# VH-VL binders against Protein mesh, part 10

Target 1, 209 residues: Protein mesh, of Bombyx mori (Silk moth) (h9jiq1r811to1019)
Amino acid sequence: GVAGIFGDPHIVTFDDLQYTFNGKGEYVLVRVDHSQLKLDVQGRFEQVPRNIHGAVNATHLTSVVAASNNSQTIEVRLRPQHAQWRYRLDVFANGKRVYFDRTALRVQYFPGVTVYQPMYVLNQSEIVVMFSSGAGLEVVENRGFMTARVYLPWTFMNQTRGLFGNWSLDVNDDFTRPDGTLASVDLNNFQSAHRDFAQHWQLTDREQR

## First folded at step 1 (VH-VL)

Design Sg40 (framework fv_satralizumab)
Fold by ESMFold2-Fast, scan of step 1:
Structure Sg40 (fold): chain C 209 residues (1-209), chain A 121 residues (1-121), chain B 107 residues (1-107)
Amino acid sequence: as target 1 above (209 residues)
Amino acid sequence: QVQLQESGPGLVKPSETLSLTCAVSGYSISSGYYWSWVRQPPGEGLEWIGFIYHSGSTNYNPSLQGRVTISRDNSKNTLYLQMNSLRAEDTAVYYCATDFEYSDYGYFDYWGEGTLVTVSS
Amino acid sequence: DIQMTQSPSSLSASVGDSVTITCQASQDISNYLNWYQQKPGKAPELLIYDASNLETGVPSRFSGSGSGTDFTFTISSLEAEDAATYYCQQYDNLPYTFGQGTKVEIE
């Protein structure tokens, strides 16, 4: 299965529910705590600068941090200072910047995780993160907007929690808070998704990777 | 094979507007890559002026922003540089250059011969 | 802007000598650094890209190394035709910036 965050931003859950929110700060995108798979993927949302895409009161994804079974922690971060048409994603492994050699296969190996940087084509920066556990993360930047997808084996259905939903094959329980209660969310009111659901998955400083 | 050839007026007066052209052969400028201008005052180092991407998007050195415009004519396969409010300090050889081999990195692997512009009364 | 500082500003050496030029960035630029050679009256030519990779057609006596903030460029056995000014250039961030240049003179 696949879940992700896109655009302005909108989220598509593992159950294919789509919703939008304008939260700021760090949030749990997905957590899995299973005997065969442990995964923690966190996203950082910041206000869109006034001169990017004309938006004033919107947020965008600026960083994704992920770790899985016995892996190093990988962060993929948007470079705000670089030109629109240049490669705009930085990678960190356990807090240290990762460098890719353009003239070789652009692959870096770390305990429990492999990171691949595809060539810059079609004005898109891309990083692929492949965990030994079988979890995958794809981050793409286009025109200054960062998107991310998480890929999980089907054997871990009904084990996910976070903004990407409870992968139960039932969209009605995707707005499950950390305490296990269901949020009442009005999809026609974007403030409802943030207030009643998303803010409950916001991380404190102690919980950030 | 890609070739770049600059041309310009040679001598311009202070406070006038400089107009330079760069004729490109061997590749269509609308089809790809970053097309840059770089200058070099006599006996001095190199300064990047700006680029135009094949889509028409531009970026300029902040030190020159507001005085420079880079444009193109796809039908003539030609790049242009305009710089207003000229000063004696703008006297330099002006080059056009491109990152032809490596579209995702800022190399200058193809250069024109350069054209000298002297700003003097 | 990222400042690029070269050392030395000039040097004189004999044919057959090994010469080294250094380039320091004011902040971490990974390996996003190029080296150019400019002979008198000519446009610059790319010699080294991505800090250490030799451009096609460039003699193997030229080499580069380094990452982060400290970079070196070496000519292992100087030839008479190597009399030129050499520039480093970063492409980690806009604006692209060049070092001030190192003039290599053959004595």
Scores: ipSAE 0.005, ipTM 0.472, lowest interface PAE 12.0, mean pLDDT 83

Design Sg48 (framework fv_satralizumab)
Fold by ESMFold2-Fast, scan of step 1:
Structure Sg48 (fold): chain C 209 residues (1-209), chain A 119 residues (1-119), chain B 107 residues (1-107)
Amino acid sequence: as target 1 above (209 residues)
Amino acid sequence: QVQLQESGPGLVKPSETLSLTCAVSGYSISSGYYWSWVRQPPGEGLEWIGFIYHSGSTNYNPSLQGRVTISRDNSKNTLYLQMNSLRAEDTAVYYCARGYDSYWAFDIWGEGTLVTVSS
Amino acid sequence: DIQMTQSPSSLSASVGDSVTITCQASQDISNYLNWYQQKPGKAPELLIYDASNLETGVPSRFSGSGSGTDFTFTISSLEAEDAATYYCQQYDNLPYTFGQGTKVEIE
């Protein structure tokens, strides 16, 4: 299964539910916390840069941090510039920047995780993260906007939590808060998905990777 | 017009804890930006201490991590810096500053407050 | 940590002169560099962000250029009010680090 965050941003859950997200700060995108399966993927959302009056309601994805069973923690971070021709994703492993050698195979091996930088495509930066658990993360930057997709084998079905939903094959329980309660979300109400559901998955400083 | 104003004790003894306040006017600290502390020893250059993001997330210079806490009070629109285990080398002018979300440029600075660490 | 080295550490020049300050990063920082002006007894003020972009309200005689490890800051025609210390700052990686500063004095 596949879930992701795109554009505006909007989120597509593992159950194919779509909703709009405009939160600020760090959020749990997906979490699996079982003894044999562990995955934590977090996203950072920042205010869209520069406007006439300062603050703007719109946010954009600027960083994704992921870790799985016995793996190094990988962060993929958007560089803050709107340069169409430059590579705009930086990779960090346990907080230290990772450099890819363009003259060799663009693969870096870490405990429990492999990070791959595909060959450059015009106007696109891409990083693929592959965990030994079978989980995958794809981060793409295009024209200054970062998107992320999480790919999970069927073994993670009905074990996910976070903004990407529970992956129960029932969209009605995708709005499950961290405490296990179901949010009553009106998709026709502009603020409902964020206020009643998404902001409850916001991380405290101590919980960020 | 956004303004930042630091205040502090001026003189602190070695091994004590420093507490500084930064009052922000003209903009709500919970609405945007990274709110940062930067210090400058007399006659020397600038050292970034850390920030608190408008969401409440913090990050600290690793050289000071474990000694520094940055916090805020949204209702008072005020930033705080606490630094423990002070040494003479912590003598500096302490600035609070606002940083852009994208360029990490510090576009607005307070006037700074001198902290002298001596016995 | 990324080390930022400025040169020269100080210079003296006359009104009307063109002055150039350089900043070198210990590793590739792309163009993730800002420049500040600090007058004696005052807080720093942002002049240039993202290596080459002039901050709003800053006079056009100030400019920045460079990418990778080598950066240049130029004042095309020095004015008396430009006597100050100038700092570069990288934001490619935490912690943010500043150059040691270049003091510009008017002859």
Scores: ipSAE 0.005, ipTM 0.448, lowest interface PAE 13.3, mean pLDDT 82

Design Sm10 (framework fv_satralizumab)
Fold by ESMFold2-Fast, scan of step 1:
Structure Sm10 (fold): chain C 209 residues (1-209), chain A 120 residues (1-120), chain B 107 residues (1-107)
Amino acid sequence: as target 1 above (209 residues)
Amino acid sequence: QVQLQESGPGLVKPSETLSLTCAVSGYSISSDYAWSWVRQPPGEGLEWIGFISYSGSTNYNPSLQGRVTISRDNSKNTLYLQMNSLRAEDTAVYYCARDSGSYWGRFDYWGEGTLVTVSS
Amino acid sequence: DIQMTQSPSSLSASVGDSVTITCQASQDISNYLNWYQQKPGKAPELLIYDASNLETGVPSRFSGSGSGTDFTFTISSLEAEDAATYYCQQYHSLPWTFGQGTKVEIE
């Protein structure tokens, strides 16, 4: 299944539930913590104007950090918007900057994870992260907006937690808080989604990768 | 603690090339942020010259019309500025600064500056 | 290029006075504005970032406000050590640009 962050931003869960998100700070997008299978995907959201003519402040995704079974931790980070730059994503593996060469289709291999930089297209940057566990992460930047999708094989079904829901095939339990309780969310009120659900998945300094 | 220290020739002649050095200590120039050069003519305001990022990408103020090159040496943790075709109007104190913040543009640490006089 | 205009160009005030400086951008820069203090013979020092956030270690008498094209910097109770030139700077778009500066003199 697939879940992701899109637009201004909207979240689509693994059960295909969509809701609006405007949180600031670091959040758990997906967490799986079983002895046989581990995945942690975290997103960072910062307050910035959404328009280049910039009168209205909103949040947007600026970084995604991911790790899986026995893998290095991969961070994909948005670069500042800048006319000279045609590629606007930076990649870090265990905190060290990753440099892509043009050999072998811009692929870098790390323990437990492969990172691929597709060919640049006009006004778009892309990084694909593929874990040996089968989990995948796709990050796309278009005109300064970063989107992310997480792709999971069926082995992760019914084991996910976080902003992307618990992938039970039942949208009614996607708003599960870290303590296991179900949030009552009014989808027509994005403050409800944040207050009653999303803020509970915000990370403290102790929890950040 | 982050410290930046500029050095240069002090006096250069018109039409020559200026070469300045900025030694950085307390922080690796290749680990994050951009690193900018800013100048200030005597008694006047500040003008941003350009930057080099932690990854080596550069950007220059168009007002300087392609006369500027900014480079770095990661092993020495040092920044460099070259400016060609010098004129009397290029007389200024030259600063290097850390260009921080999520979108850069925030100068949180500055060197003490080095005066460059362009005169015959 | 985005042009930044400060007002006034200079002012004189006494210790204990409240001082206000304004900065106007030629186009909307949202809140992408910093304020710097430069004392004679010294490098500039960051005081305020993102229009209204006080930099670590900077005294609380300094404050900033505004968004869009009009910005204000205030010193609530002027001290002798505040004699300096103050600059606004936008970082909405490259090239980064500074205001012309406001010189604050103590009487």
Scores: ipSAE 0.000, ipTM 0.450, lowest interface PAE 14.5, mean pLDDT 83

Design Sm18 (from Sm6 with heavy chain D99E R101Y W102S E103S L104S L105W P106Y Y107P; framework fv_satralizumab)
Fold by ESMFold2-Fast, scan of step 1:
Structure Sm18 (fold): chain C 209 residues (1-209), chain A 121 residues (1-121), chain B 107 residues (1-107)
Amino acid sequence: as target 1 above (209 residues)
Amino acid sequence: QVQLQESGPGLVKPSETLSLTCAVSGYSISSDYAWSWVRQPPGEGLEWIGFISYSGSTNYNPSLQGRVTISRDNSKNTLYLQMNSLRAEDTAVYYCARELYSSSWYPFDYWGEGTLVTVSS
Amino acid sequence: DIQMTQSPSSLSASVGDSVTITCQASQDISNYLNWYQQKPGKAPELLIYDASNLETGVPSRFSGSGSGTDFTFTISSLEAEDAATYYCQQYHSLPWTFGQGTKVEIE
């Protein structure tokens, strides 16, 4: 199964429900808390600089932080818009910056997780994170915009929570809040998705990784 | 904004040690770039000598390994090149240069003006 | 070490001419190739990075193409200020290596 965030932003849940939101701050993208399967993936959303879209009130993904069973915490962070910087993603493992050697395999091994930087593609930055639990994270930057996809084996089915839905194979329950209640969301109104659902998955400063 | 300026002795004798300095302004050398030394013998092409990363890791051209040390002083925002056992063939203009985004190792985007080192008796 | 070979070693052309320089790597370097311009008495300046991307502030008459082992650099309409030596450089594998240079003269 796959769920992700891309565009202006758009979210596609594990049940293939699509919706938009313009939340600001840190949010739970997906969380799994089970005896053998643990995963926490958080996203940071910041206001889009005016000179990128000509708009001040839109938000975009700027960081993804992920950890799984017995793993180090991996953060993939968008670099600021800057003409000098050809590759625009930074990687941190337990808060320490990761350096990739372009002459080696571009693979870095950490407890519980492997991070891979694919060969450079023109005007695109990419990082792949592979957890020993079987969870995967792919982050792509193109033209200063960051997208992320989470790949999960079917053993995580019906165990996910967060903005990426509960993966029950039923889109009707994807807007489940942390307290277990269902939000009534108007998919034609992005304010409804944020106010009634997404804001309830926003993290406090203490809860951020 | 970002400027690099090399300095050194100009004339050195064979078998002596060369010491060069590169003063960097407008950007911190401990931030996310690598800093390289490149030389050019008069009338010839460019040869990469080595680099030091923002984290202090170094790598040297195997043709010069054992003769070259690159170091830095973060408090002075300055890079250093030391080369021992000089020969006439080491006569060259020496440049320091910055590489884009150190974790990806992209092109040299800023260069110093270069300093000529002549090795003769 | 990866060897970089440029051709021609020198060329003479008139203002308004289109000139082409090639660079060949001794092994596959993907698109990890840069082009630099060096004017007499000056430091090199980056013109093209990653084989085909024009550096900010560089005139659009300069272009690059190629991948793998064969690369091309073109000046589509030569100007007097383009008299310089041009170098390719691979950054696929350490040590970084440069081509021997191509001298462009205006005649």
Scores: ipSAE 0.000, ipTM 0.474, lowest interface PAE 13.2, mean pLDDT 83

Design Sm22 (framework fv_satralizumab)
Fold by ESMFold2-Fast, scan of step 1:
Formats: C-alpha cells, structure tokens, sequence
Structure Sm22 (fold): chain C 209 residues (1-209), chain A 119 residues (1-119), chain B 107 residues (1-107)
C-alpha cells in the first residue's frame, strides 16, 4: 500500500483516507514496532515564513528521516536556499552527506537500505529510498514544495501506526492515537484532524532519529 | 471585537465540584480556533487546564485528566469548565482564552475569576 | 512534559534601562515559544509569538530571539508601564507549559 504527504499539506493514509495537516515540529509518519518487522519514518514540518502583511498559519514538509530493520538511518532534507538551485534535496546516511555520481546509475548502497537518485527532471528533485525489509520511501521536491510517499508490501498490513494510519483496509481506525484510543475527527473541519489526532503523534527530542 | 467573560461561585468547599462559565462575544466559538482554560494560583505561575476546539474535541492537561471536563453551548456561545474533587491547591484565578489557528498562541483572554477552595 | 525555566525570577531596573530575560526549555522546541506580559490584577497579554515576532499593537522596544532550547526576551528602553511579570510559553508539545515568570520592578 501507499501513503503520503501532498499539497498544502494534506495526508493520504494507507487506507486511502485524506485529511488536512498543519502541524509544526517532528511527527511520526509511520511506525512499525513488531519484534520481527521494524520501520520508523518521521517528518519535520516548519512554518511558512510570516510577513509584514500578516501571519500565515501554514506549514510545509522540510525533512523526512527513515530507518527499518538493521538499516542505516536515511534523511532527505530540503535545501535552505532552494530557489537558487536546480537540485534541492540533500541526503544524509547516519548524519553524513551522501553524494551521487552524475555519470552512473546514481545508486548508493548502505547496510539494510539502497538510495537512488533518478535522472534530473526540469524543476523537480527526487530521491528514492529502498529498505531490505521491502519498505520504500519516495521524496519529490517541486518549486520548493516537498512531498513524500511511503510504499509498503502486504507484510506490513495491520501493523502501521502514525499520521499515515493503521493499514487495515478500514478507514475507521486510521485516527488511532499513540495510546490506542480512536480520535473523533470531522473531515470537513480543518482543525479537527490536527487537534484531535495528529498532534498526539508529535515527537520529543529523545524520540527523534 | 472578541471578548471573553468568566463567572463562577467564588468560594467552594473541598470535595465539591467547581462549575465555571465563559461567555464569548464578537466571535462564534463553533467557527474556528480552540478555546482553553488556564489557571493561576495566588502568587504563582500559569497552568494550562485544557481546551475544546471549534468542532467540540477536547484535550486536557494529564495532571488534571479525570477531574476536569470542558464543554460548550454553541447556541449561547458559552464555554464551561467542570472540576471534581476540589482541594485547597485548586484555589486560583481561572481564565478562559482563545487559542489561534494551529494552536500557536493565546490571543484573547477573559478577565479571570477567583475561585477559593476553603472549608 | 516540557519544563520551561526562566532567569532571573525577579529584577529591578530604572526607566530607560535595557533588561533581558531568558527562558530555557528542557528539550528542543524549535521556534514554538511565546512571551506574555501580566500586570498585577490583569490577564496575560501576548507580546511575542513564534520566538521573535512582535504582536500587532505591541511597542517596538520589546523583542525576542532564540531557537531550540535557549530563548531571550529584551526590553530595550524600559518604561514605567512595563512593571509586570513576564512568562514564556511553549506550544511544541502537549501539555503546553509556561515558565515560572520573571517579575520586572521599576526603581
């Protein structure tokens, strides 16, 4: 299945439920804590800059960090000066920057994970992260806007938690908080998903990868 | 112009239930934002109690969870706070406040109402 | 819970002085910090939001800076009306928490 962060941003869960997100800070996008199967994907959201004409209470994705069974931790980060660059995503493996060869297939191998940089497309930056567990992460930047998708094989079904929901083929359990309670969310009301569900998946410093 | 006005009993005995109201004017409580209760014991700092969102969802400070309930009446544009099993340490000025979109800051506050818990 | 610690707990200064108050978070809160002013017998009033942004209608002598765990609030030229207690507040994580307050007295 597939889940992701798109647009302004909005989230599409593994059960194909769509909701609006406007959180700040670091959040669990998807987590699997089973003894034989582990995945942790975290996203960082920063506020759109305020200006003298008024404040904008909107956020955007600026970083995704992911790790799976016995893998190196991979971070894909939006460049601070993105408007001046043709390629605007930086990749880090266990905190060290990854460089891709322009003349090769653009594949880098790390313990438990492979990172691929597709051929450049005009005004678009892209990184694909493929874990040995079968989990995949795709990050795309277009005109300073960063999107992310997580791809999971069926072995992950009914084991996911986080902003991307429990992949159970039933949307009614997608708004499950860390404590196991179900949030009551009004999808026609922009603040409900954030206050009643998403903010509960916000990470402390000690939990961040 | 948004205005909030708290009201309550002033003096309450230990083990009783506190009931406070907050009348809101100039803005509909069901339209947007979150609406919070914050208290301040005499001579001490501020403690967030909890909020109710424009959609009716609530969240409470874990230190008070199980003793507090926040509710609203949209037709009267009024917020309510109920706190059970009062103790002397619950003596405080109680404020209601509007919290801006994204839960970023408290932009409008009521004048506060003093609640004294004493036998 | 995120603990917010302010320093100093109180200070005395003269009109025209520059005063600085600090606020330290027990963990990284990015820029998710507000500053409030509370005069005796009154409700708190928002002065600074998002660590460094001045609320509309608030005098320019007030400013804020910092990110992560260490934050600073400054009054560049103290006025008599600035005698108040000042609070920092984080909105990074629930429950939202306030510093213990810094009382500013005018000599």
Amino acid sequence: as target 1 above (209 residues)
Amino acid sequence: QVQLQESGPGLVKPSETLSLTCAVSGYSISSDYAWSWVRQPPGEGLEWIGFISYSGSTNYNPSLQGRVTISRDNSKNTLYLQMNSLRAEDTAVYYCARQSWGLYYFDYWGEGTLVTVSS
Amino acid sequence: DIQMTQSPSSLSASVGDSVTITCQASQDISNYLNWYQQKPGKAPELLIYDASNLETGVPSRFSGSGSGTDFTFTISSLEAEDAATYYCQQYHSLPWTFGQGTKVEIE
Scores: ipSAE 0.000, ipTM 0.430, lowest interface PAE 17.2, mean pLDDT 83

Design Sm30 (framework fv_satralizumab)
Fold by ESMFold2-Fast, scan of step 1:
Structure Sm30 (fold): chain C 209 residues (1-209), chain A 122 residues (1-122), chain B 107 residues (1-107)
Amino acid sequence: as target 1 above (209 residues)
Amino acid sequence: QVQLQESGPGLVKPSETLSLTCAVSGYSISSDYAWSWVRQPPGEGLEWIGFISYSGSTNYNPSLQGRVTISRDNSKNTLYLQMNSLRAEDTAVYYCARDYEYTGSYTYFDYWGEGTLVTVSS
Amino acid sequence: DIQMTQSPSSLSASVGDSVTITCQASQDISNYLNWYQQKPGKAPELLIYDASNLETGVPSRFSGSGSGTDFTFTISSLEAEDAATYYCQQYHSLPWTFGQGTKVEIE
């Protein structure tokens, strides 16, 4: 299955439920607590840098941090300064900057995880993260906007929690809060999705990877 | 401003080893870029020889039959090219050039040395 | 290895003319193509990178276009100083390879 965060931004869950997201700060995108399949993927959202009344509530994805069972923690971060001809994603492994060699496959091997930087496409940056558990993360930057997709094999079915929902094949339980309660969300009201569901997956400063 | 300056023997005999030097100023060779050697036989086109990255990783053109070694001295900010088993066909102007930036969006040769002519003649 | 073929190998034109040079890759290289100008006795100089982007300081009469396997380089109004050999270069994969060059002569 696949789930992701796109555009303005909005989220598509593993059960193909779509909703609008407008949170600020660090959030759990997907979490799996099973000891053999442990996975934690977190996203950081910051205000769009324009200081305009009304626009101050717009946010965008600026970083994704992921770790799986016995793996190094990988962060993919949007570069703070935009230039149309520059690659705009930085990669960190356990807090250390990763440098990719262009002379061979752009592949770096770490304990429990492989990171791949595809050849640059005009005005698009991309990083693929592949965990030994089979979990995958794809981060793409296009026109200054960062998007992320998480790819999970069937062994993760009905094991996920977070903004990307419970992969249960039933959209009715995708708005499950961390405490196990189900939120009543009006999909046509983005305030409802955030207030009643998404904000409950926001991480404190101490919980961030 | 980044400047590159090649130097070498000018004349080398067949079967000998060529040793060339490229002095770089205005930028550290241990920072962010790869550095290439490119040659051009008189009246002909350009051929990429190989490069050394800011981290010391090398890559060579397979067409040179394993005859080439590129190295560097970070303290002198200098690049070196060694090519063994020289033949008349190795006669060319040899350039050093700044190549791609690691994690950068584009790869191009943005700064070139003036070139040094190497004649292989008995 | 990716082979780069330029056409024509040489051309002659008058000041003020528009001239076009083509470059064909033996396989899909997306937009990973640069164009260089080399004047007699000088090192090559970058004009166009990533198929269509003009390098800083290069006159706007120079332009590039194309993607995949077929690329063009155009000088919209030829000047006497443009007499040179022009090379395309792919950076899709190693080894880096150049076209054979196109010599532009002024009539």
Scores: ipSAE 0.007, ipTM 0.461, lowest interface PAE 11.9, mean pLDDT 83

Design Sm34 (from Sm6 with heavy chain L100E R101Y W102G E103D L104Y L105E P106W Y110L; framework fv_satralizumab)
Fold by ESMFold2-Fast, scan of step 1:
Structure Sm34 (fold): chain C 209 residues (1-209), chain A 121 residues (1-121), chain B 107 residues (1-107)
Amino acid sequence: as target 1 above (209 residues)
Amino acid sequence: QVQLQESGPGLVKPSETLSLTCAVSGYSISSDYAWSWVRQPPGEGLEWIGFISYSGSTNYNPSLQGRVTISRDNSKNTLYLQMNSLRAEDTAVYYCARDEYGDYEWYFDLWGEGTLVTVSS
Amino acid sequence: DIQMTQSPSSLSASVGDSVTITCQASQDISNYLNWYQQKPGKAPELLIYDASNLETGVPSRFSGSGSGTDFTFTISSLEAEDAATYYCQQYHSLPWTFGQGTKVEIE
């Protein structure tokens, strides 16, 4: 299964529920706590700079941090723009910067996780993260906007929690809060999705990776 | 202010080994960038020799047939170039240069003043 | 190895003239090309990177364009201090290679 967050930002859950999210801060995108896989994927959302596409008070994804059992923690971070054609995603493995170039082999191996930089396309940066468990993370930047997708083996259906839903094969229970209660969300009002559901998955400073 | 300063023997005999040093000040060579060596024979164009990245990875111009080694000493913030089996054709000004790295672009944004090496008996 | 060929090898022009230098790659290098200026007795200095991006602090009279195999470098209004040799450099594939250089002399 696949779930993701797309640049402006829209979320598509593992159950294929779509909703708009405009929270600020750090949030749990997906958490899996299963005997064969522990996974924690967190996203950071920051205010869009005032002079982008006429946006006022909008947020966008700026970082994704993923950790799995017995693996290095991988962060993929949107780099501030300072040149027209510069590659715009930075990668960190356990807090240490990982460098890629287009002329060298772009696959780097770390304990429990492999990080791959696909061939560069002008104005598009991409990083693929593959955990030994089969869980995957794909991050793409296009024109300053970051998107992320999480790929999970089918064996983990009904084991996910977070903004990407519970993967129950039923969209009606995807707005499940951390305490297990169901949020009543009006999809015609993005403030309802945030207030009644998404803010409950916001992380405190102590919980961030 | 970041500065690169090359130093070397000036005159080397054919078949000997060239050893050059590039002292870097104002920036740590282990924190970012790649660091390159480029040479220029008198009155001629530029030839890239090789680089060493901030992480210690090296890459060399195949035309030099494995004759070159680029290394560093992080504690001294210094880069080194060794070239063996010197010929008269290796006579050139040798530059060290800072090479943009990690941003997907490769360009030389800072250069040392260069050091002339003459290969003659 | 990718071969870079510049044209012309030298030119002479007056202050205020517009001058154009071309650089041709032996194979497609996308936009992975830089331009450098070298004054006599000095190290080269970066002017243009990624075919068309002006380096910080470089005067706007310098510009670059092109992609693939054919690239152009232009000085729109030549100044006396622009007398130098100009080099293109590809960074599409290792080893990095430079053109042979174009010497610009001021009349």
Scores: ipSAE 0.000, ipTM 0.452, lowest interface PAE 13.1, mean pLDDT 83

Design Sm42 (from Sm6 with heavy chain D99H L100Y R101G W102S E103G L104W L105Y P106N Y107T; framework fv_satralizumab)
Fold by ESMFold2-Fast, scan of step 1:
Structure Sm42 (fold): chain C 209 residues (1-209), chain A 121 residues (1-121), chain B 107 residues (1-107)
Amino acid sequence: as target 1 above (209 residues)
Amino acid sequence: QVQLQESGPGLVKPSETLSLTCAVSGYSISSDYAWSWVRQPPGEGLEWIGFISYSGSTNYNPSLQGRVTISRDNSKNTLYLQMNSLRAEDTAVYYCARHYGSGWYNTFDYWGEGTLVTVSS
Amino acid sequence: DIQMTQSPSSLSASVGDSVTITCQASQDISNYLNWYQQKPGKAPELLIYDASNLETGVPSRFSGSGSGTDFTFTISSLEAEDAATYYCQQYHSLPWTFGQGTKVEIE
């Protein structure tokens, strides 16, 4: 299965429920705590820069941080709003910047995780993160907007928590808060999704990677 | 084998418009990277003016925005800088430079020799 | 705009000496900082990129370190050809800004 975050941002859960979210700060996108798979994927949401998109009070995804079983922590970060228009994603492994060989294959190997930069596509930056646990992360930047997708083996159904939902094949329980209570969300009201559900998955300083 | 060569008038009068050219050889300006103008007043530090990308998009230092235009001619592989309303403080050596960016780093990796522009009556 | 402040503005040292230049950003720029060398009458040349990475062809006596707001550039054993002005440059945010420069003179 696949879940992801797009644009302004819009979220698609593992159960294919789509909703919009406009929070600021760091949030749990997905957490898995299975005996054979541990995964923590966090996203940072910041105010959209005026000089890129003309909007000052909207938010967008600017960073994704992920770690899995016995792996280094990988961060994929949108370059600052005014960075060079070509190649706008930076990668960090345990807080240290990753440099791909500019003349060789675009692959870097770390304990528990492989990171690769696919061949250039015009006006698009992309990073793929593959954990030894089987979890995958794809980050794409296009026109200053970052999207992220998480790929999980079907054997981990019912193990996910976070903004990407409880992967139960039932969209009615995707709005489950960290304490296990179910939020009632009006999908036509952006504030309802944030206030009643997404805000509860916001990270504290202790939980940020 | 990439070379940049600036040219323009050595002397311009206050309130006039400056026009500079930068001829690029050994690399196509439309295929990759961004191309910048940077200036340096005599005995002083460096100031970034602006750039034009391989796709033709431009960005300018806000301190100079409204006075400066960067353009190109792909068929001549040449960059241009035009600056309006010149003042004595615009006296400087003007460089063109390739701005390299790839997700690994952002740098100015090739520079022209520079051309001195004096603003005086 | 992000202001870059270098220290010292000038120094004199002898061949074989170790010299250190600092660069301070007015805001957090992560590691998005380059160091350039400019010899009299010539254009600048890139020495260090992304705060700590040595450009190809640049001697190993040059090094950089730091992150956030405080950065250091070091020449471990000064050579006569190192007489130049050195500039830091941030590329975290537009406009790109340079430090005022540090002039290194050989005694």
Scores: ipSAE 0.000, ipTM 0.433, lowest interface PAE 17.9, mean pLDDT 81

